# Designs tried in a protein design chat: miniprotein binders against Pentatricopeptide repeat-containing protein At3g56030, mitochondrial. Part 4

Target 1, 310 residues: Pentatricopeptide repeat-containing protein At3g56030, mitochondrial, of Arabidopsis thaliana (Mouse-ear cress) (q9ly43)
Amino acid sequence: STVNPNPTASPGRRTCVEFDNLIFKAGSSGDFEAVRRLLNSRVVNACFNTTATFKFLTNTDSYSSSLEDLRRILPQTDAGYTRKHSYETLIARLCKLGRIDDALVLINDMAIGEFGLSTCVFHPILNTLTKKNRIEEAWRVVELMRSHAIPVDVTSYNYFLTSHCYDGDVAEASRVLRKMEEEEEGVMSPDTRTYDALVLGACKSGRVEAAMAILRRMEEEGLSVLYATHAHVIGEMVESGYYALSVEFVMAYAGKDKRLDEENLGSLASKLIKRKRFKEAKMVLKEMSVRGLRMGDALREFHEKNVLQS

## First folded at step 5 (miniprotein)

Design e12 (from e2 with Q15Y)
Fold by ESMFold2-Fast, scan of step 5:
Structure e12 (fold): chain B 310 residues (1-310), chain A 83 residues (1-83)
Amino acid sequence: as target 1 above (310 residues)
Amino acid sequence: TPELLIEFLILMARYLIEEAREALDRGDYETARKLLDEAIELLKLALEYAKELGNEELIREIEKLLEEVEKLRQEIEEKISKE
């Protein structure tokens, strides 16, 4: 994604929200000339498009004329970053609405107009299609990328890998890894999301030992572990009866991020209580208290009755 | 990297072999056969990559797993023949 790499380079959230509100009002009223002027002035004021910029565009067939109006004004926006970013933002919005065919039309507009078509405009499309398990259509989008000489990057492959790993489809996951490896030279290196997908696949396959081996490999490569990856590992450890190991796991990763710690220890404590593993649950709750971590209402009640009064 | 891909393929094949053993234990020969076929696919791909890398340790590990899969397939065929 070509999202703002430095949050401080963007004017405060209020300024971006002000532009979003103005564009929403103009688009909702059918004033697309105002939308064009606002898209131009937004960039001049160093403000970037957000997920709210094209919210006036909805998944309603009776209002498809709004897209045609946008297609007419976008080529008239300032060349370079403004035009490219506006197309990227609109394509992402259409993907969010499930309007894949419309997003592909905009990609064709970008290609014909030579408006800076790049890998990042395909990311929302691949993400949406793979999450909806429309895998054949997603591979046709990869073919479209190649037809435009657009490189298929690690992020693109990670969408496929994550989808197959989530379904526990090891054969298809291995096929995706093979395609990644077939990319020229060593340019296609696994990243944090690649390893997270593999850990997810091992967890969905019921193999906590495999998940831990992959996680260890990820750490050896110097990569950070995502919140979602922790949740899947913890869930699989508890499901498979590795209660003591799950406690050791959450404690070993504690101390880096308070929100992650609250989620990890809180989730583990809840799962252990449901499994009637009260000794391990009490250990987790005690650690939460020692670290000053927030507990949900149910955990606070359990802690007060069973740990603090003991 | 090729090494990561090979390690993942081996781990997943080990998972399939264990599931095939469980299927055999409950008399589900069709599921066991299907799982072993999937394991063979992954192990053959892993073996190809390990040979390209010249990693003798991985080659030996994969070949040992392929022998294990063959023994399980023989057990399935023996069980089917007795039905």
Scores: ipSAE 0.013, ipTM 0.420, lowest interface PAE 6.6, mean pLDDT 79

Design e15 (from e2 with E38D E41Y)
Fold by ESMFold2-Fast, scan of step 5:
Structure e15 (fold): chain B 310 residues (1-310), chain A 83 residues (1-83)
Amino acid sequence: as target 1 above (310 residues)
Amino acid sequence: TPELLIEFLILMARQLIEEAREALDRGDYETARKLLDDAIYLLKLALEYAKELGNEELIREIEKLLEEVEKLRQEIEEKISKE
């Protein structure tokens, strides 16, 4: 899915939210000719399909008939971006509904129709299968990509790497790295997601010092750390008794996103209080106060009674 | 970027070596062999990247680990051949 380019439309133009509402109404009432027309007109108004575009499609008694109607109208949408993006968005929706076989049927429809099948339409399927730990099926999808002469990219391998790293399965993560190495030189370059998965794997294996070394070098090379990776690093530092280091970590990454800072510092303070690490907890709460970060009720009460009176 | 990857490969190899020692202690020689094979592959890959980067400290660290793994590998092979 693309980012909505028109969240506050010019006077007289429909917003992406308005298009999603119209498509929801049309799809819910079985008016698929209206759905087709709305998908075509959406691009003219500088709107793109969102995660809500096919929200009317649900696991109900009408699922099969609605999918059949969508398969009929989608080839009749305007060729190029509109058609490709509509197929991509629907495939993602089917994956979210757990309808993997139907998503694969749509990929076959794209291949037969010569709509320009590309690597990106396989990403939601690989993502969903690896997150559900359906790893064997995910590798069969990789074989399907190769049968269509679609290159297996770093993003595809990252789904497998992240899944195994999340489980702390170092041996299997290492085997995925071996497979990435076997790709043609210069085609498979590690990206931010790859290094985030490696940090996650180190954390899940209880190797806090190694995770920190990797993270520091990653930052020096200009790579960013994903929000979920911050949470895993903080959690593992606290679990392993690296309290001072956890404080240093959240302070070092603070200042770019106020909402994320509230989550990171708040979560750390709560974990430190639970472990009765009051000195470190007070340092975190004082910094939250200095930065003007919002505290939940429990942290606010603790801060007022234990920090402001000290 | 390559340096970060090299450090991760070394970390993962160390974890596999530790697991291999545990398998060896349990008398599970086949599992120990497989884990050491994986560790050797990662270390050789790390060594290749470290040499390309010209980082002598990493090269030295990796070569020391390879020597350690090779010694463990020989112990396992001897025990397997004697059964």
Scores: ipSAE 0.015, ipTM 0.372, lowest interface PAE 6.1, mean pLDDT 79

Design e16 (from e2 with L4F L11I)
Fold by ESMFold2-Fast, scan of step 5:
Formats: C-alpha cells, structure tokens, sequence
Structure e16 (fold): chain B 310 residues (1-310), chain A 83 residues (1-83)
C-alpha cells in the first residue's frame, strides 16, 4: 500500500471524518489521483469508507464526469479490501441518489475485472428498488445475481418481503415466502428480518393479535426481536386504541435490554401523551423512573410536573 | 421452521375471510371474490407446509377454513349469476 505524505502514522492521525472531508475536497476539485491515494492511505490509518466518502458525487446541475473518473481510478486502487469496499461504497451512494443504471454499470465493471463481486454489492440496489416499489426491476437484478452464480440470500428476499408487508399486500408477501422455499433445501432459513417483515404486514393490516402471535413464534424459534419489530407492534396498538395492552406489552418485555426499554417505554409514553391518555402515560413514566431509564427532555418535564409534583 | 409460516398464513387468511364477509354484506361481490381468492392462495400454501410438517391438527384447521372459503365463493358466484 502507498502512504500519502499528508496523513501521519505517528501520534496524531486523521479520523474517518477527516478522510471523508479530504476525499470530498479532492473529488469536488476533480483531483481523482488524490482520491485514489486517499482511498489507499485510509487503510494504513485504520479508517474505513463511510456513507460520506463519495458525497461529492451528486445529481446537481454541474455535470463534471465524476463517475467516469471514478470508474477509471477504482481499478487502480489497492487490490482486496480497499478496491472491493470502494466499489461497494460507491454503488451504495449511487443507489441513494437513485442512479440505479450507473450502479449496475459498476457491478459489470466489478464482474469483468474480477474485483470481488459478491451478494452484498446487490443489497443496496435491491433495497432501493423495493422501497421505491420498482419490483419488476428488482426481480431483474435477482436474475443478474443468478447469471453471475451469486446466491440470492435471505437478506435479498427480505427486501421484497418487507416492501409487500409494508403495503399490507399479504398475497405478494406469501409469493415471496414461496420463492424463498423454492431455494435449495437447507440453504434458505428465515431470520429475524423475515419475522420483522411478517409482524409489519400484520400491523399494517390492523391485526394486533396476529402481530403478537407472530412475535411470540419468533421468540419460540430462538430469534432475537429487533427494536423495529417492537416499534411496529407498539405503534399499531396505540393507533388501534389498545392503550392498556400497549402498557402491558412494553412492561412484559422490560428488563432484558436497557436501551430497548428506554426506546419502548419512551416512545409509548410520548404516543400516549399525544393521544391525551394521561393515566396510561403516567404509569409508563413511573415505571421508567423505578427502572432508572433515561427520559428525553419533554418526557422528563412532563414526569416532573404531572407524576412527581402533581 | 415451517410452523411459524403456517401460523402467519392462517392468521392472515382469517383476516381476509372477515374482510370478504364485510364486502359481501355491502354487496361488493368483486372485492369479496378477490379477498377470498387471496385467502385460498394463503391457505393452500399453509396446507402444503402443514402436510410436510405432519401436523394433523393444523391440517384439519386449514381444511375447515378452505371449506368455509369455498362456501362463501359459491354464494358470491350464485349472486353474480343472478344478475
């Protein structure tokens, strides 16, 4: 690897944020040789590419051929970690900008150059397309994966499943689950994100009891429940008027993870206050205090005025 | 495991059946038919999984739901044919 004379390996060294700022400045000024050197030297300083690394690449009015310059220099970065992750980071940036066709060009560059094309390169593309409900295009990307002998993993299917579950489209969600089962025996195993999508689908259809049953099955299968999964259930309980049940739910799950407890009880208290369900909100805030859980400023002020001082 | 998928499918199918009954009560036969077709799709998949698992209780439950859905579908088709 080559060391950039500006970065230091002695006491005092650049942070990942400082590398992002330098790359932003170099890219914005069209100095792509400096971009290449900074990407290489970043590894020497134990820093990694972040979501900010290629922020100079935008959809703004001034076209600067930056993508073509990047396509020229990336094959010239150090082989292995640096080159592979630089492509992955740039593909993710292009996906965030909605430049899917450009991301696919980079995937083709990786395939032709044998630069470590793998399943994770396709994840940002599938995520972006499914979130934008561009489902047919997303399935074409799955076929592209198959053409490169890249396995379609649970994460890839979970993007489709989550998209349909978010829409409450049970029929399409079921078709995705069936496609997962059509993969080779023992290769495709539903994970925490799969269950999260199913809970989301039940919640989006207004079926709190169904969502709770799925969540219980998830736990019986030994899977960890995500913060997002709890948020889906809590949100739907409050939206549907199951206030007492929502309090029972968050308290039943309390005591396992302090951060989860702070999020669950805090979020519930805020939602109950907004709905003027002050009796239930006070019960939640008292429990937060008893358990020593942190409250945001608004909840702390409400608690002091209405629970501790009223 | 297949069990959690079976439970998910049964729960959602029951939801669709209830929504179909509501649509039928309103005279919205097109929506009722669509919802029952979706329920049948889920229940057939659930039945396949239940048979693979060898869970006779789940198989019986799903078969009863399929019978219920078929009866509702027949009622809708009879009402449509009289128009």
Amino acid sequence: as target 1 above (310 residues)
Amino acid sequence: TPEFLIEFLIIMARQLIEEAREALDRGDYETARKLLDEAIELLKLALEYAKELGNEELIREIEKLLEEVEKLRQEIEEKISKE
Scores: ipSAE 0.046, ipTM 0.432, lowest interface PAE 4.3, mean pLDDT 80

Design e4 (from e2 with F8W)
Fold by ESMFold2-Fast, scan of step 5:
Structure e4 (fold): chain B 310 residues (1-310), chain A 83 residues (1-83)
Amino acid sequence: as target 1 above (310 residues)
Amino acid sequence: TPELLIEWLILMARQLIEEAREALDRGDYETARKLLDEAIELLKLALEYAKELGNEELIREIEKLLEEVEKLRQEIEEKISKE
């Protein structure tokens, strides 16, 4: 679903938090019949699973028996949304715990049982494998997707792009972009995260001008720039000694989003102070004050002593 | 997309060329050679895509950059030979 979930329930109905708490208690006590009933009844209250639903599942010796109990009861949950979403949520939890082999077993369970495999089931697995630099295994997961006629989407490729870009591996990042280009046109359009990965790669390679050009193109295509993307550029400008440019950058982007401005100017001021670039830091702090932006305690103390009183 | 990939490759190559010039100026010929080798690989890939798209302006730009890199590499090889 593309719809953002509303965490509040109508008066008289159980909330998602209440269902998570009940499932946590049942799962922690080994009452998997209660877990099955709670997963079924949740849908009646228009509630959905969250990242906390299977939180009782942990990396302990008892973890293995709990997973086998879940594998037994999940096929017995109501068919359709309830069953599919419960598998998706459990797979995401296993990936967060680093239990990739267990997540793949559940995907196989979904395939055999025809429980509605989709691209989003594979996202947590690809994300975890690429973040752990297990790239060959991640490509084998892509082949598994293709074997089930599941389309490899831009989000899936973005995990590979981000991993290689983080390492500054331009050659491998370029190969991933080529793979994206070879996909069916109209389905594989670069999104905000694709551009973020490219900006990250340029920054990790020390190519500030390239990063700025990619950011400009992102804006020309009407995409919203992530806070993380600005952070990559600011960090690399300061690391590479482009102090004046970093001030110009944060000033040029200021005025559209107060929270972004607080993050950009605050982070830049802190980094400039650490580098003993006090003239540039004072300019940034003065602008924060003029715009009414919130400062952390350390920046407020520096500002009061060095900008307001000096 | 092909256009995004080509633009990114050209931008990365241009930065590598400038870093190679800086390395050359400080007498770090090994670093300069490595940076130019990387720039050549990026430009070759960009050229393949530009030719596939039939974009004459991009082809011309990339070919000019490859000529620039070749001249700089010859200068480095000459200086290494004199060591």
Scores: ipSAE 0.013, ipTM 0.456, lowest interface PAE 6.5, mean pLDDT 81

Design e5 (from e2 with L5F)
Fold by ESMFold2-Fast, scan of step 5:
Structure e5 (fold): chain B 310 residues (1-310), chain A 83 residues (1-83)
Amino acid sequence: as target 1 above (310 residues)
Amino acid sequence: TPELFIEFLILMARQLIEEAREALDRGDYETARKLLDEAIELLKLALEYAKELGNEELIREIEKLLEEVEKLRQEIEEKISKE
């Protein structure tokens, strides 16, 4: 789940959006020589590939025709960053389309051509396979990485952790953590996304107190807590009926980050209203008002209508 | 790092045991048995990690939890027999 850099172009140069539009038109019309030239010229304009660069490649295109044309022209793009990033972007697009076998063919093309095969080209494949619960195939991809002497990083392991944790399979998640510790590359330290996965696992298992303990451990290690991590805890507290605790939780974390506070208190208020927990919802909305936090239209309307009945 | 793994497993197992006690109190013996089986799997993994670390305190804590789980399983069997 590595995001493209997406730099802002200088005045007078083509933007990433302009390049994506030109590539879309060329690819849609079957002009792959134009696609090759456009990929090369992006470097001159300090523009990088985005998630939209190969958007013309869809599951409705002629089977293999566009992909085979891309496989022909990509080796002919400028060596170095242009070629490497074009392969990376196309592999990510194929994974988004669920075309895993095609993505693996491109990885093989990169390996044979020595086109800068690296850990990040495997991330979209591992992410897609683990999300689809194709775990055995995902581990075979890890074996493929090792066969090419490509490092298996914490991000790769986090995809397996997130998948098992989403299913509430704490035992299997723990086996993945053990594999991370056994990694020959050196000490592989849990990062922010590792803790997020563990918090998710505790929540999906209905273990609210365990989720809070893991979150405190994350803070003790000095790691930045993701907004998503708070969302997992809040969601599970409400689903499990820990309404008062959910209010205490968002209040305890309030006052450090205004955007996080707006997300946490706003989301909690909405969930409490949906569950018809109006007393707790009013407490949260009142705190939002006191702190000057922005409310969406629905929450503001609810708060205003219920003020006279308080 | 190993401490985080063991802590995670122990915390999950403790909450499974508490839910199993609650299910037992409701007379839901099937749910109680399933929760205790899950707790045993987590505790076995935790015990393996703790033994590799050589942490005697963690080993004792985990073994105590395994004893608690076995007592609850026996209580379930006895209550089923008396019905």
Scores: ipSAE 0.025, ipTM 0.491, lowest interface PAE 5.4, mean pLDDT 80

Design e6 (from e2 with L4W)
Fold by ESMFold2-Fast, scan of step 5:
Structure e6 (fold): chain B 310 residues (1-310), chain A 83 residues (1-83)
Amino acid sequence: as target 1 above (310 residues)
Amino acid sequence: TPEWLIEFLILMARQLIEEAREALDRGDYETARKLLDEAIELLKLALEYAKELGNEELIREIEKLLEEVEKLRQEIEEKISKE
């Protein structure tokens, strides 16, 4: 590794991986006092927990009882950031494992122990429930947040918004936006992810013009447009048969970010080839060549055979 | 409620209305009715928001679109009754 291992002189990625490995070994061997010591030491060394910190926790009967050991030692970690962050990380791990009820038990532990329960603790739970289309349960979690006087932030609402938008349910998405506007006396503002969800919704419902209008609004508000947002628009244009418009779209946004351009033009060319829209595909590939953009192997082969020899 | 949200809802509704007209033209009354119902839902939300904002121009635009949707719904019912 050429990376500086000193945690005060580097981004800490190396030391975080090393702590994750040590915690994995300790947890796997049932040495939870070592886990507790490592969680305390990690923060003192300016490292933070990652999604891999509690990787030893799994859904097998042989390792499931490790959760009860963690519930015993976490209250004994150093108060403040260490304890709070350890609970947050474990809750995220349980959500990835689909263990929502266990995650809610930990939230109750945090509330009773006054261990710094906050909005970000609920994010993995809302994300998991909304992705699994367990929307009523997700709203009950929002009510749980309110019962603890925990503010419901734009990120929390974005999970609901994205779920409904993915289904093309613009009406439900609009009702979620309404609830967002009722927060903090109307001070809650949409962010990049809010607009991304709306673009997705417009695209999933087949409304390309609406999607483009939302993109314009994002730009007018000075928000960064995500690569994913462009992918939603390009995908839907091709799916709906707006081939010429899709070429115009990628050309209009080209020239600002080489990586975005490679992704946009490359993805569009591949989709057009699959749809046998060879005229439009050749135009895109020629533009990639003119701009010096990298092509994947399949696109390069198609370009050499069909465009460079034309 | 921010003005851009109302404008977004109006734009979505306008596209639904256009798709409903296309469905009507090809005799697909079931699809046309469904699309108009979706447009009405979005327009009602937009109208509620526009009234809260006090934007008379948006209120008038939305009310005009609701009238247009009602006219299309009447056209669908008339065509169905002539089958």
Scores: ipSAE 0.023, ipTM 0.474, lowest interface PAE 5.3, mean pLDDT 80

Design e7 (from e2 with L4Y Q15L)
Fold by ESMFold2-Fast, scan of step 5:
Structure e7 (fold): chain B 310 residues (1-310), chain A 83 residues (1-83)
Amino acid sequence: as target 1 above (310 residues)
Amino acid sequence: TPEYLIEFLILMARLLIEEAREALDRGDYETARKLLDEAIELLKLALEYAKELGNEELIREIEKLLEEVEKLRQEIEEKISKE
């Protein structure tokens, strides 16, 4: 018997993985004419660029040469979707490598060449700058967006909001929310990621009651609560000494998603054991056992010796 | 929506004020002061929004909360002055 080498593609068509492998080989060997042809032919096969498409670009290569070669061939790719998406993918790769100045050069190329510059091109750069706490540079990028009449969307503001909330800077987070409301491009409403950032900010500031109120508001608005949001709340409850409340929280939310339950109860049990809160830890482990939730080796050993053996 | 953002800021401020009252009851004046300062900042932003929006009900609610915070600050000031 044979194993299908491309199970995600229609029979006889190249997959995105196959195109990424060919582009990696061509780019690594300096064959940029092959890279250009592969980027063009990808669209014919209804494929799209991925995070792996420009993986041959690294911080250890001759990036001045490779980037300049790409800058020469990208304008020669088919206009519209192919060209725009190739620039977007390359900018994202450069941002991941921390090559922000190089990403800005490509944005300028897109603007001058009228290659479909849009809001999503700026998302990777704002995300990278805000995560690295380079906030002033991130706001200069926002000014660059405005200079090109590119709308600043909720996703762009969420990067700033998350960064300030991570630092526990509620005042600065509040100013970001005000800037979101001042946008003239229509109604900019908080989404799930906006609320997640606010929960994070409340947690980092030691405001467990505020975090719980925000979580309740998310649910009232019908928004899906992210796994990360639960982790923020649980972590802060334990850090602040709200052990009984943390147990009540994970029990109240249990039964909706087995994987989330395993993560929430497992994480809480581990944190409680480290804090020597054995009574609460035993209650969590017993509930995990009753619900048939998987325990890691350390929790299983503790459970056997301290809950089942006793 | 604008009303939604203002309500959110008011909610956060109310929780901070409640926590400040608990800190006051425990004699933790430094924590109470910090929490009230944070609540004031949120309420001032909410008030600017409410005035721009012209929502008289929200303006009234926010002004009442600011008056409440001022009373709590006076209580903290009196307690600190007597130490």
Scores: ipSAE 0.005, ipTM 0.254, lowest interface PAE 10.4, mean pLDDT 76

Design e8 (from e2 with L5I M12L)
Fold by ESMFold2-Fast, scan of step 5:
Structure e8 (fold): chain B 310 residues (1-310), chain A 83 residues (1-83)
Amino acid sequence: as target 1 above (310 residues)
Amino acid sequence: TPELIIEFLILLARQLIEEAREALDRGDYETARKLLDEAIELLKLALEYAKELGNEELIREIEKLLEEVEKLRQEIEEKISKE
């Protein structure tokens, strides 16, 4: 019953870490009224739920009773952002624990309670199911979204696309793309994550030239290329023995983003050294030096010994 | 656009065909056959989508690629049966 009488005052203001620690202690001791009060007062202190907020909930003998207590208090939290985000955060935690059925129960609780069900609530469950290759179950969740008139967004489709692309199943990836293009709502279009998945799929299939063409198409569409997208291409070039092409690739993209350049040239140099491709590695390291790019300790030592001193 | 899916499939199939030719040139008929089978799967899917879209130019391009793949596959089978 220790309600903070002045939650917005500087004395007594808590950080997100402090709120997570207090919620952990309260939840671990079974004090769910304290959990409810902390969830309510958190927003007043400009703090938000994190992946650690419900960390006290674990796959132990107390799991079922703790979940039922949480289901009782969550509807009693402040309406709007606090309640909706608390449900979303708990659903994400349940997904991490592998408790998919319980996550679906919480989604149903949100729907019955009219708490503003939205597409983002389904993202953690789709992400978890697709990562575990439980694809048919993930498609059933998509049908659940449709039954609640929740639009299936590009992020939802990207989970399926990434999963199939990671497996090198480009045929299934293409069927997912077709479903995206056929969305009746007309609000869906491929984004940066969509193209990243396609580049990944081409790379996992061993088709590095196709991957490069997809990346070029992404740029022609005016989309920002992720650092990860470059990493997929560089990794596959080296894996497939396209050493000279990998050097040309990183050089062609150099000069626009210093951090990207450090990641691209540094990673490539390391991979080339590991493959004993010293001629290409030296070319990359020399370019890093010329451009003033930072090298990790191992690369700097190699460069000084093998490029600068001989 | 629906054309993106078709372009993606054609692009992947074209590289598979090129790698299959390289495998053929070095006498790796098993790898060449597998690569061509993969290309056929992607091209058939692309053809279905192109037909649904009603794009006559893409349909013709895909059919031409399928004919090319079938000729290469016949060449592989002929070489395997001889050696």
Scores: ipSAE 0.145, ipTM 0.633, lowest interface PAE 3.5, mean pLDDT 84

Design e9 (from e2 with M12F)
Fold by ESMFold2-Fast, scan of step 5:
Structure e9 (fold): chain B 310 residues (1-310), chain A 83 residues (1-83)
Amino acid sequence: as target 1 above (310 residues)
Amino acid sequence: TPELLIEFLILFARQLIEEAREALDRGDYETARKLLDEAIELLKLALEYAKELGNEELIREIEKLLEEVEKLRQEIEEKISKE
């Protein structure tokens, strides 16, 4: 039997979901004074703004009037965390809606009002623009950051790296890495996401050996390898027909992290079965069994009928 | 950090050169030429960075690779001209 979700809030205190529902109701009805009061009172109930807080703001509503009302009431929310986080949450929502110009207006509001403008405010904008391949506009946003004396961090550069790497554009990715090197010492160090982007780029370019070399360098730097990084390599090996190499890869990295092993061998076995590479798939499933790794339902059924019978 | 960037550029260029040799062996001169052009772009970036760093060993390695690519590109153009 399953138990009902236990709320962490005491009886009589509203949950984050309840606050989001009340804000949705108030915003949808145009009661922005209620929105302001709810944003202020939320903190006393140990609740925070979520991705759903400004969900009443859409592209099909009174788009400009709702935003104008929010621009009027947000400066009147409690100074400090509440006001700053409310602006951050609204900017993220506008970016999700593709309303980049509106998000930039709010950034200007934060700058003029001195409402705690910081690097993280620009992350959703850079993420959205780079994902839409609007790279020149994204670089203009970086210039805007510099004009406000806001540091451009590793996360900001990682959005550009990921975009170029996804396209397999190693030359542009290299130019971004150079810009990272030109930043202040201690502010800009490649992190796990930087290496993940480079591995993705090598994989998208069909350069499996390069991807493996980047992964080795990441480990030499003492960085924790993301499960996603292994997934990029395994996926590209299978997509490019490097079946034997993919088996060798997952075996070579096995034995250090049981959960990673379950994901790597399980994912590879599934992909090999879909490609009808049953010989390699059986080898992987047998190894999972020998190592005591958990299989998903489909792999367990395949293993019982096709491997355990031999 | 600068050495890491140069290493990656050299690594990608070496793989492009190997893929170009495979394309050349198959008689796919158009693909071979495109791969070598990509390798040249990466190696020129690597050379710029190596010169800024003042690393003579890396400069020599990159220049040697550029000469190898130039020779292969010349061979491809000659073969295309005869077809």
Scores: ipSAE 0.063, ipTM 0.527, lowest interface PAE 4.8, mean pLDDT 81

## First folded at step 9 (miniprotein)

Design OT2 (from OT1 with L16Y L19A)
Amino acid sequence: SEEAKELLREALEKLYEAAELARELGDPERKYLELLIEFLILMAAQLIEEALEALDRGDYETARKLLDEAIELLKLALEYAKELGNEELIRLIEKLLELVEKLRQLIEEAISKE
ESMFold2 (binder alone), alone request of step 9: mean pLDDT 70; pTM 0.679

Design OT4 (from OT1 with K14L L16E)
Amino acid sequence: SEEAKELLREALELLEEALELARELGDPERKYLELLIEFLILMAAQLIEEALEALDRGDYETARKLLDEAIELLKLALEYAKELGNEELIRLIEKLLELVEKLRQLIEEAISKE
ESMFold2 (binder alone), alone request of step 9: mean pLDDT 78; pTM 0.741

Design TH6 (from TH1 with A17L L19M)
Amino acid sequence: DPRYLELLIEFLILMALQMIEEALEALDRGDYETARKLLDEAIELLKLALEYAKELGNEELIRLIEKLLELVEKLRQAIERGDVRKARELLLEALEKLYEALKELREK
ESMFold2 (binder alone), alone request of step 9: mean pLDDT 82; pTM 0.811

